# VHH binders against F-box protein At2g23160, part 18

Target 1, 307 residues: F-box protein At2g23160, of Arabidopsis thaliana (Mouse-ear cress) (q1ks79)
Amino acid sequence: MNSSSPISIDLIAEILSRVPSKSVARFRCVSKPWASMIRRPYFTELFLTRSSPKPCILFATVADGVWSFFSLPQYPYEKSSSASVAASAKFHVKFPPNNMRIGHNSDRRYFSYGYTSGLIYLYGDSSDDRSVICNPYTGEYAILPYLQRYRKTYSFLVFEPIEKQFKILFMAYLSGDRDHKILTVGTGNMKWRTIRCSLRYEIVSEGVSINGVLYYLGETSAWDNKDYDLKYDYAIVCFDIRSEKFIFFEIERFCRLINYKGKLAVIYFEDDVNYQSCLYRKKNYVEPDAINKLNVWVLEDVEKQEW
Below, E stands for the ipSAE of ESMFold2; O stands for the ipSAE of OpenDDE; V2 stands for 0.75 times the mean of E and O plus 0.25 times the DockQ between their complexes.

## First folded at step 6 (VHH)

Design d1 (from s12 with S50R L110S; framework vhh_brivekimig_d4; at its last look DockQ between E and O 0.23; V2 from the best seeds 0.00; counts 0 for: pae E 4.3 > 2, placed apart)
Fold by ESMFold2, look of step 6:
Structure d1 (fold): chain B 307 residues (1-307), chain A 121 residues (1-121)
Amino acid sequence: as target 1 above (307 residues)
Amino acid sequence: EVQLVESGGGVVQPGGSLRLSCAASGFTFSSYSMSWVRQAPGKGPEWVSRISGYGDSTLYADSVKGRFTISRDNSKNTLYLQMNSLRPEDTALYYCAKPSWTYLGTDFDSSSQGTLVTVSS
């Protein structure tokens, strides 16, 4: 049969146990067969946390804007069926309380979330303009200051590792007419601050934070960027979390961004370009990958934009 | 200017009761879940209890379940901890805290003075 059947919890846990421990991995599935009869289907978001003394898989189920957070220990040499995995899952918290609803949407332009260092940022697809920062293990939370959500906006939760500060970067779509915003979490009475980015684009990727720099892909083709001599329709935007400064460099095609061994890597296909495997500090991968049209490029120097 | 001011501590015999208060100012109190944290002499801080912003959800450390009750009054910006059946191991400096932004909730803000509870036998 060729139907969109839900992926079992046991299969999702098996997939997560195979990803690198240094990465947060997420997968989306419909958790129950009858979810299509509900206006908002059940979704499962899975997170693999790193740096915990007790390594675990954090996951959530979402129904009607209410999130339930669970964890599973990693069992590298003892795998069980989906029934055994479900029985082993530790419930942490149902969130949010107080009749709040944080709806889930697959389109990040209408739903924002972020997860880093044990903290979740959630902004639902509701017109209530309510957003929260939450510790999914303890249920501790704060309702963030009002910020009106506009069409096609995008938010990132980031962690600044030197000052040990969480920040939320809110990028407005209609550049020039509206200000981008940034919020520092946990420093008292939180306030949104205006931040400027002169390059105009639509955000078309998830964000990846590496060594205090947030990377994401912007599509520039629909914008007047008169101050730049742009050759391509895409740019990788680099946001230095501490200084709150933007830089960018152009890239030929739509790509996916990943953290590869502490460096930014991009993955895309080329029709007629020569191939090269990943470059790594201790290893040099000079031969092409087995898939001759798949390309992996690793950024060597963010400040000089060397690849 | 965020301020948290604890009161209600004192010396009590084992089996006794105390009620702690925490007056909050300088932030929107009802927007935050709040916690009680304690620190015994010579030990690290220990989370005791948590309450949601409007009081509809509470959670307790295993060591105090059934003996302690957390509550809040958002009209007075005040957090409370009712401690019953006190034991010598409950002796500690107690303070209230805004949300801890650590992975396990073990890194607490120590900007307040706290209120000392001594259970002596």
Scores: ipSAE 0.225, ipTM 0.667, lowest interface PAE 4.3, mean pLDDT 67
Fold by OpenDDE, look of step 6:
Structure d1 (fold): chain B 307 residues (1-307), chain A 121 residues (1-121)
Amino acid sequence: as target 1 above (307 residues)
Amino acid sequence: EVQLVESGGGVVQPGGSLRLSCAASGFTFSSYSMSWVRQAPGKGPEWVSRISGYGDSTLYADSVKGRFTISRDNSKNTLYLQMNSLRPEDTALYYCAKPSWTYLGTDFDSSSQGTLVTVSS
């Protein structure tokens, strides 16, 4: 406790919990005690309880490898015309700098992006093979260490809430090495590390991050999974972000993964569960639209695989 | 370990000029955008300026626009801030800031002590 501050650290915490997060970040430079306090889980909780987040939608346009980031206020109960919504859009920044480009590809196998906790990750197409992390509101960015991309390469930006770290998980090429790559963001010397994955699969869903675990759907059919006696063609892949370990849950059918009140939930339609229908939806990016039964299952225990 | 060492601060009269430097080590300097932040006595930290990794893009706070110039030499891992037409309100401790990625966005928690700029008649 620097005896010289007329204001107690607890009072400082109370004050800072009521200012914008951007300001809080800047206040870390005031002193080591302040910086330490701001990084404590207690302050995070305090801040979150005091802050009334205004929901916003972040969107980007891309032209010739240059990205423009915008935000829109989200008013769930107001029916506004498309024109009125567009008029309320706030421009933030253009990215990347003039001497750099990040190419976009509609096929996610050749272009990767992610947004979590206010940060954007971009890995351009094969024309540039550059990966960056960026704050879309301020324009601050870092170029990540080079990683060669292969065909059908997927990646996720994830946040580990306990250690308060961002990580990027890069999937292995399916016909090649089984090893995934992972990078912890924010370290002085960022390096790609290798993580072994015992199961081979094609990613067939978006990732859902819940309480430090990344969930996504994998298609396990037609791949060499000799180590597994698989009964079904699909698995939910659970990636613990902190421990960097994988758990796999077999599922009978293609489904949608969602965050339901802090738990993983799967949604599927009973009459759309046949193999051909699943393939069609996957290929054409069509959401399930069945006439008969909507089924929702909530994962209650990850370790016990209880639904 | 990431290290940022600021220098070039001092006492100047209103209308005077100073050039600040920041020596960076422990990371790939050219891969990061860099910023200057200042903290005046009795006030909170204020963002001053930012420069892209290769120096081809710069941004300034309205309070310093037209007076300050941010630049960098990647071969020397050094960030600069040329301050012209200094005013008493520019009096502050100046920090060099490297982007770090936390739940709060940019991390300004560095071992840096900053460099003091005092503008007084």
Scores: ipSAE 0.149, ipTM 0.592, lowest interface PAE 1.7, mean pLDDT 81
ESMFold2 (binder alone), look of step 6: mean pLDDT 78; pTM 0.782

Design d2 (from s12 with S50Y L110V; framework vhh_brivekimig_d4; at its last look DockQ between E and O 0.38; V2 from the best seeds 0.00; counts 0 for: pae O 7.3 > 2, grease 24.7 > 24.2, SAP .707 > .668)
Fold by OpenDDE, look of step 6:
Structure d2 (fold): chain B 307 residues (1-307), chain A 121 residues (1-121)
Amino acid sequence: as target 1 above (307 residues)
Amino acid sequence: EVQLVESGGGVVQPGGSLRLSCAASGFTFSSYSMSWVRQAPGKGPEWVSYISGYGDSTLYADSVKGRFTISRDNSKNTLYLQMNSLRPEDTALYYCAKPSWTYLGTDFDVSSQGTLVTVSS
């Protein structure tokens, strides 16, 4: 009676670290010990070490409020014709289901979207003002609690890497109160919470999430900030996703924010400090391309504001 | 707290039928898509079927397509799986699954118990 020695948890971890993430998630239902093991930081590290990220590009087309999600392998494409690249696209799913629509608007003030860690957030320009979170590969989704949307408002999907939580940050209406709204995406009853922001600004960039901090550029000059003696027209807004606190860095000019090797970097041209030029770029979403000196600054310490 | 309670499992002969039910509580049921997943003895978990929040869209694994039908009653917070033409390979613990999201991607909240379906002659 060869008592087949139970497979050790360590061996199970080793095996699971080599399977697709989707499969790993499903294995939680096998047993409580497995579920517990999968949630441990050790397994996460093991999994990430064993996983060979296949870089891919996710893109979507939208027609009449219905989204089609596709992916392309990010292989060093030889200069192949645009037609050949399209042929390699993999279709995943149409979203949303019947009798539901997520309207697209070219003005980001009236349409919000985000992608992080395999999850898509959509807040469309629809009569129902629906906010949805979904997996673009499987079509699994949840409708978020209703939140009235005001014009000139933005929202961000962010991921907190320590607690492993998704959050949605809705910005305050600029002419109204100073309260942002935040929702933690969970398995139970989700509720919008209020976060006060001491600085009023218009968002003038996309968000960049780096190591649990959301960065974006705000225009401060157009708003009444009586509590601040602002010297500049712009600020980098830093949102700590875990603590849900804001830090503001004043900057002298419009710039582009990027993730540079896990650090925030700002890019600007020296001649692009002209106010009119900045407004034009903002309005037309034009990247700096002046024949002048390119400046790149990397944030070395967020707390000390050292560049 | 999210609670999912499966019922309707049992022993049936090949070619027989069963109807599984899942009672959901602790979340807004109609706001979530739902799935059925199963785990056969000695095998890993397998996705079986998907239904949208309002029930307008359904998906099935190839192994059950044409035989199983997923449905839901949002007024009763209940998910259903009609299983027809059952086969021995359908023998498994069946779980209703609520979608959740982790750093690994889409995940599922499932009960600890499930409901056992045994197909045997």
Scores: ipSAE 0.018, ipTM 0.279, lowest interface PAE 7.3, mean pLDDT 79
Fold by ESMFold2, look of step 6:
Structure d2 (fold): chain B 307 residues (1-307), chain A 121 residues (1-121)
Amino acid sequence: as target 1 above (307 residues)
Amino acid sequence: EVQLVESGGGVVQPGGSLRLSCAASGFTFSSYSMSWVRQAPGKGPEWVSYISGYGDSTLYADSVKGRFTISRDNSKNTLYLQMNSLRPEDTALYYCAKPSWTYLGTDFDVSSQGTLVTVSS
């Protein structure tokens, strides 16, 4: 068992005690209950909306390739007296329309979704699938320009807060002859533009956007990265949404990324494993560790990579 | 540049009919859902109708359901609104709207001139 973190249990307790009770955040966890949820025929995606005059939680259910979008009023935990918050959900729209298909796949390399600032991005990669952006409250949508896709790809919907622009970052498979792409979402001529990231990795986390920077975890061990003299198998990749430039810093273990009060925090459990070991463990049944510890690191300075 | 040009408005008696057209250019018309929005004098914009990119799904505000029909011809890049059984309450400046993207999601683009519909005796 190797935490590799200097953060003590007492400090972790201090950090957790300062989390606002009003905030709702999505955690991704590889524990047995989470793995069971992934295998169900339906799933629910939870989104926290900000900048609304009336705060609310947007969520979706997906059945047979049809997304149904709902909102709930968000209340401070201390003010809520009702146990039936789910019964107050307001239905907004079913998506997609009848004559359109959006593929769904539990493996994010073959199916991606994103939500930011009131828009949802859905990416499918079969010949019948559509890649779209939509407003989940109204059903207004646009079909994105075609992009030829190969296995083990990933994409992100991001928002650039200075220019008030949405972008979609497409990370191509690392063959060396297929380009990564970016699309600025707008009213003009939408066209995929080529961008370069010289670090090679497989994307193994969802992205989190904080103050104009997209963060995600890359697994680097299977590719030639000798120009970087890497010591570990993982890197946190930082994409500056406005400049469209990448930087990264290494991290020792697989971890989960969250936005903690406008700063990047990484979370891991003592019994977490790398992505490949996680697939093996899921495939071959492993008993849960009854003594699981939470370790948290918070990035203080992106430019200096200080924790 | 994106352009939406509305036409077909005019003055009609109650119970009359008009057909509005919206010529679209500067974007791939069939890739977008489209809407009609109206603005009565002294009021804010009111959504009227919605049509999917292929034209296979439509929605209407309760105030116009059964009287108005939205349609599109993707070969002509044109959106239509057939308005029947017009009432004085339908008097408004009518706009067609393409989804546009801002930091709060979708806005209606009201930068076009619109086409005025006046229903009066």
Scores: ipSAE 0.337, ipTM 0.758, lowest interface PAE 3.0, mean pLDDT 67
ESMFold2 (binder alone), look of step 6: mean pLDDT 78; pTM 0.780

Design d3 (from s12 with S35H D107N; framework vhh_brivekimig_d4; at its last look DockQ between E and O 0.25; V2 from the best seeds 0.00; counts 0 for: pae O 15.3 > 2)
Fold by ESMFold2, look of step 6:
Structure d3 (fold): chain B 307 residues (1-307), chain A 121 residues (1-121)
Amino acid sequence: as target 1 above (307 residues)
Amino acid sequence: EVQLVESGGGVVQPGGSLRLSCAASGFTFSSYSMHWVRQAPGKGPEWVSSISGYGDSTLYADSVKGRFTISRDNSKNTLYLQMNSLRPEDTALYYCAKPSWTYLGTNFDLSSQGTLVTVSS
């Protein structure tokens, strides 16, 4: 009658049937139903890890500030039902321990998380919430130094591959260049440092880290950026994790960012207007009722902005 | 500079007790989960016990459950391990550990001296 997991088998099967995989360029159009995973008071977060010899799906459920972590192995296709795959889910640990609360909000401007190499960053929005970095398999954690939050913000967990350091980048919404913060994890005396970014924008994408560079999409305005001669309403922001410097270049429209074979790719859907890339060419007529046409651009050189 | 200094080890007969201490400095002690790890001669490290930052949640390896008690005093930046009903297989170099964040995930930093516990007649 009862599972050893807070998630029912039926819910696990639903999660597995709808896993959004950022490491695989497979997308679903908005014209098809995409089931919401947000349920009150119950939320589900999915993490895909590619740092292990056998890839696995790490996911979490959140209720009243308490996270429960699970993993599932990924397998080649075997014609089995999703219920058979879901039955192999392994519960690891609930987190946080007593006397802590880590809030969750579906709006990423008020709740941020990140993951890489088995490490999870969680940043809640309310003054009673704590921000932590933790191992979801064991519940090991460290409480991050407090950072007063007044407005919408966005945070990223990033990894610097040369010095082997984790950092957390905290970007204040449309603030001046002195309001942004960065934290180096694992220093023992962790302190938030001020970091400068003079371009003003609203962050409108999740981040993608590739070869020591964090990429994300910003929605800009010429009115807010009078010192820049901006032509478009969007910019791809490139943050060099080691030097902690920002570079940006404009892009004409909203897009999604992915890591494609170690390079940044931008993807957008267009029903009425077609754009082409060297990696994606339309070879067949797109059927009137078929999947939306994809346009893909791959960044070849960040410094030269070569596509 | 982060420092962890273990003490309280020694030679004890089977069934005896020892209390290990770990003095911590160079970081905000109460912000971290803390851990005991042991390494028997010729073997790899073995996790023993963990305690939350406030001390209100503990976890133990099956091999020590019911015999060992982890605790901490955040006002003194000190981690403790009370070891009762000691067995010869508990013989090891014991380390206290703070989580250390690396590319391959969280690993314990075992760069301290440790404190040797020997259980023999």
Scores: ipSAE 0.200, ipTM 0.654, lowest interface PAE 4.7, mean pLDDT 67
Fold by OpenDDE, look of step 6:
Structure d3 (fold): chain B 307 residues (1-307), chain A 121 residues (1-121)
Amino acid sequence: as target 1 above (307 residues)
Amino acid sequence: EVQLVESGGGVVQPGGSLRLSCAASGFTFSSYSMHWVRQAPGKGPEWVSSISGYGDSTLYADSVKGRFTISRDNSKNTLYLQMNSLRPEDTALYYCAKPSWTYLGTNFDLSSQGTLVTVSS
């Protein structure tokens, strides 16, 4: 609409903030002023404020390197049978298309995946060595620059909410150097950058991203950490996604990390503190389920390490 | 800066053929799937075709399947669309699109100029 439009740009913004995101994207082609408005941080905030996301569960099946993505509506108060829930699943896309394949491995040392803010990251088996980021709803994707992967390495897809950037953190091989790799996903030339980490550890949990910080549990006891003089076998690793810096919290026991109302919380059972039990849970990916006392600690301040 | 420049549009009779080109710059071309999208007068954007980064996979809308062929030359950073057996309903502004992920969850930016294809008797 030209400057002579009877509708102000602010009113247009208000209207568009109430339509589906797919529609908003299409409206970018209406005019340059509309396109410009939609790209402004103000509109982003307006849109997010007006949008009420419907909770859903995204899941995938994989066969012969082809992924099928589905979603299920999540209704907190409806008790439905498993069969009924499955019947309500919505198919989105098969990925990758046609002759391309992304190999899956049940061993997480040889296969990595992640989901955050609507995107999926897949690093296939060593047979393909292909790293891809994709939209599971549309099937659009980008192939990431090649990075040689070693066994017992992990990677995380993370989103930085201030700069609105996706990054991939690729962990160093434990028997090699101490340098992690990081990639910023963008429209320009993507390059892997090196990030030094002062602590060596094995990742023993999934990552939890909260307000621009990635949290995960590391096992430190088996590695050369002469510079850190660690007292415990485990550490919570905090990665600030924007600054790309690491903070480490020593902990006494294996625990589960969760997002509790926008804060990191750790959960453990008093009876599960035994070292052998921890090893068993780690090896078999078993959640703590002891009959005794459940403990929950919430991190109040990351910098001050206050719980 | 990402730049996409479409060319090859024109006026053709029904049953005719055109070949569209898109010159890409400002990003690693071979790392991205590329797409063609078209917009007819008075209609919303319509997805036409997609091709993988290395060209080993292609997808087509049902409306163009068997008539259009998408291809790419990564050495030239160029995307192509061969259009055969054109129909009046193929009349549209054609856009080359690179996937772009935003908070909106949509991946096509149609901010380029596009190239106009008109099919008329």
Scores: ipSAE 0.000, ipTM 0.198, lowest interface PAE 15.3, mean pLDDT 79
ESMFold2 (binder alone), look of step 6: mean pLDDT 82; pTM 0.811

Design d4 (from s12 with K98R T102E D107A; framework vhh_brivekimig_d4; at its last look DockQ between E and O 0.30; V2 from the best seeds 0.00; counts 0 for: pae E 6.4 > 2, grease 24.7 > 24.2)
Fold by ESMFold2, look of step 6:
Structure d4 (fold): chain B 307 residues (1-307), chain A 121 residues (1-121)
Amino acid sequence: as target 1 above (307 residues)
Amino acid sequence: EVQLVESGGGVVQPGGSLRLSCAASGFTFSSYSMSWVRQAPGKGPEWVSSISGYGDSTLYADSVKGRFTISRDNSKNTLYLQMNSLRPEDTALYYCARPSWEYLGTAFDLSSQGTLVTVSS
């Protein structure tokens, strides 16, 4: 059984304060001056982390293919101006070093990235670009094995907590179930392996990893999925990182996915939002003034689909 | 199979110099940043220096800045560490390291034997 729970603006602020680092990148983490800093001439990607005793915000600026990584202390009770925040940013490293091109494009249909547990995966939709996994604090990196990639593909950097393995899931667009790939990140023998997902869809959300399961939203209405007898235009796709198997369940409308206290929560706005504005490759934020009506459901058991 | 073989260690007086080498095989050397890590007797591993895959960006621990120089020759799959103005506190086993990945960041593969540097008066 499921129920809706309209959320006041005050509760939205409490939800933002509890959201894990990946989900917070979908919301404004700070005041309006932070938003203006994000939109300066350099392309900026925001990564939030709270995996330390002194939580910090990791962010990057990109100019002419060069990434500059910075961190800021997260101060729960302080409001800062854009100038004050920029002046206090701690610079870590420029990446990539000279002589190397790392895929970058302002059009997110051709450029993607992933972040998990202090590591960043940078990838593009071009065989001429190099894909890398790197530590943005130290600049340590590895260039990954070649993978033929096309536009509108998505890749996810995920962490499998039992075997303590990083994996990169590559989901092909407009392809059959033989074109999807997965890579286990390790010391040697990094090789892309083919994996199968028989449900066809366009990926329309960023991924959320919770307890060894990657969740994302798929839009299924433009695809021939006759074997599944689908009733709605959307499905939440669940990828078990350890077994590397997909399951899904349908959902009635576009929604946003967050990790709420170790459980998957879905968020609806009564005034629909263009789903492309919520895609992982766009600079999305939630302004308190812009949120008119909010409904939240929390998944209690993914196998039983209890809400 | 990934192999890293260090050499060039030895005994030197304070203020002296040594050059360490690391021969790499079993992986595409230029695709990885590389690091030097040292372990003093009775202490844990300490990061010393790192270099980008093409050799055009370097980083150093504060304790060695201005004295050590990291470099690489990708045509020979070899990593180097030039150590000048050596101090007794630089005495350690030195390892070259390729990035290895763990839950919250980067680890180093220190499976090689290392090369011993002893700075004694």
Scores: ipSAE 0.091, ipTM 0.631, lowest interface PAE 6.4, mean pLDDT 67
Fold by OpenDDE, look of step 6:
Order: sequence, then structure tokens, then C-alpha cells
Structure d4 (fold): chain B 307 residues (1-307), chain A 121 residues (1-121)
Amino acid sequence: as target 1 above (307 residues)
Amino acid sequence: EVQLVESGGGVVQPGGSLRLSCAASGFTFSSYSMSWVRQAPGKGPEWVSSISGYGDSTLYADSVKGRFTISRDNSKNTLYLQMNSLRPEDTALYYCARPSWEYLGTAFDLSSQGTLVTVSS
């Protein structure tokens, strides 16, 4: 009578953490204990850790306000021809469905998007004034509360890993109110909240999210920052997603921000000192001169600002 | 607290019609796309239909396309599913669901009681 030892709930969690999310949802119906386990924060964390999707490239095409989402497997070592890579693209969904449209604008001042942890945020152009969050793989989406968009506004979709919440940070217009807006996704009553920012800046980089902190580069030189004795024209803005607080690091040079092994790193070339030069290179796809020195600095301590 | 209460289920003959309702509370109803999901005996959950927050866009599973119609009344915080030309294979517990961001929108929260639809001759 081989007493088949009941599979422990921990083992079940381990198994389920390795299956597709769609399957996990189905498994909630198997038993009350399973349903309870799946709802625990521990399982969510386990699932997110294990489901680290194979690195793939997600890309979208947009036509007449309809978005098509595709993914490409990222094979690190295959020098595949551009043609072969395109052939391996997997179509996921068209979004939005039917008569709903989200307009695209090539000017980032009038169109905002973000991607983090598998979700896409889209803020359409002024014609639609719709803000949505979407899963590009399933097509599931939510429409966000209306927020009047001003010129030259940026927004970030961010994920808070401890509370496991998505938030949208909407930046204030530079000539207007100093207050940013923030929205927590998934709350029963989604509302835009006001967050005060003591420093005025123009966003001049993409955001990098690392361990619950959003980093981006701001240009401070053109704005009235009377409260700050600024030495440089640029600052790294650190936004703690959980506490919703800002910390600012002044930097001497324009640089690129990257995630390096879970830490913020800044990369700059000697010829990248001038902001205009950097913009020109970016715009014209000019590769850095091989003669120039590449500098990499890694932030070791955020609080102490040690590099 | 988010609450979804389904109603309108029952026993019908093949070819018959039913209209399901879902009363929603505890969240801004118009801000969410809503879906119907069904679970037949011995089978896993199956997506049936979705509707946008403003009701201007609808999606249907191939199995119900042309027979079912999803609609919503945001003033009443109510989701509807008109089911026509019902078939025995439509027999299931029907759930109203909103996107669950805990699972990156890939799963439906089926914590509600659902409403049973039985199609039998």
C-alpha cells in the first residue's frame, strides 16, 4: 500500500511558479488551498522570479491608432540576418479593438508610452486624450482616469516590487505647476494624486527602474531653481516608487543611464560633454568615435551618492 | 471592496436565449475593460467576451461569435451578456471579471459566485 505522500503545498507552489500565468489562473479552481496559496504574496514573488521571460524583444507597429504587438526571441549568439529575425517574429494582439483608437505622435511631448514588467502604458495624442494600460500578450487593458495633458509632458510606468503595484508618474509641465501626478493602478478607486517636486527640470533621458527606484536624467539649467545652489546643468532624478519621494544627484556631464547588474550606471564619452552634440548623435545615429574614451560609473550607494 | 455579482443563469433548451447581468461595486466601473469567463464541468476557465470601459469596443471568442453580445451600462455599474442560439456546449458557470494586474492582466479573478447556465434538451 504505497502511501503516496500528498504533494506539499510548497512543492505545488514551486510547480505552479513555472507554468504560464494563464494556467496558474486555472489552477485556482482546483482547490481552496491552491487558490489561497496562489493569492499569497509569496507565490506572486516566486512566480515573477521564476517566470523571468526569456529575454525577448517586444516591438509594436501602429497604423491609424491601432497597435500591433510582436515579440522576437533574443538569441544572444545567433548572427542571424535581419531577414531571418523578422521571420521569427511572433504576433500577439492588436490593440485597441474595434473603434477605439490611440493616436501616435512622433513628438514625445504629445505622446507618451512606457513598458515595465510585461505591461505597456500608452497616453495617446491630444486627439484621443486616452490613457491606457495594456498587456501586449493578452490584449487585456484598463482605461485610466482622464488627466489633462500639457505640452512637453512625460510619463513613466513603474513597478513597485514590494507591494507589487504598478504606478504611473506623470510629470508636470515645466512652466506651470511644480507638482507631478501619480496614479496607482488596480486600486478600487484610481485617482491621480499630486506629488510635489522641489526641483524643476526637463527630462532628457528614458527612465531606468532598478529595485523600486526610477532613475532619469534632467536638465536643470534652463529653469528657476532658486531653492537649489546647482553647480551643474544636469541632475539624475531618483524617484522612490514606494515612498513616492524624489532625490536629486547633480552630474557634471550628459550621460546615459543603464542598469548594470542591479545598480545604476552612467556611461559617457569625452565628446558627449555637450548636450547638443549628444542630441545630434542620437538624431543622426552617429556612432561614438573609437578614439574617444568610454567612461562608466556605477552608483554604489544612493544615499551617500557614492560612485 | 471589489464586488461582482452575476445573475440571469438558468436552464434553457437548445436554441434558447438568456441574458446575464453582473452588478459591479467597489471600483470605478468605467475605468476597466470587463469580461465574461465561463467554466464548464470538468474543464478549465474559458474566456468568452470582453468590452472596453466606454463600451465602444467588444471582443468575442470564436465559439460564441455571432451568438453572444456583450454590453454595459456604466450609469448602473452593470455588465450584460446576451446569449442567443444556445448550445449544450455553452453549459457552464459564467463569471464576470475585470483585469487582474496582480497577474499582469493574464488571469481573471474568478472569486465571484458566478451564475449557472444549463443548456439541455
Scores: ipSAE 0.033, ipTM 0.390, lowest interface PAE 3.8, mean pLDDT 80
ESMFold2 (binder alone), look of step 6: mean pLDDT 80; pTM 0.790

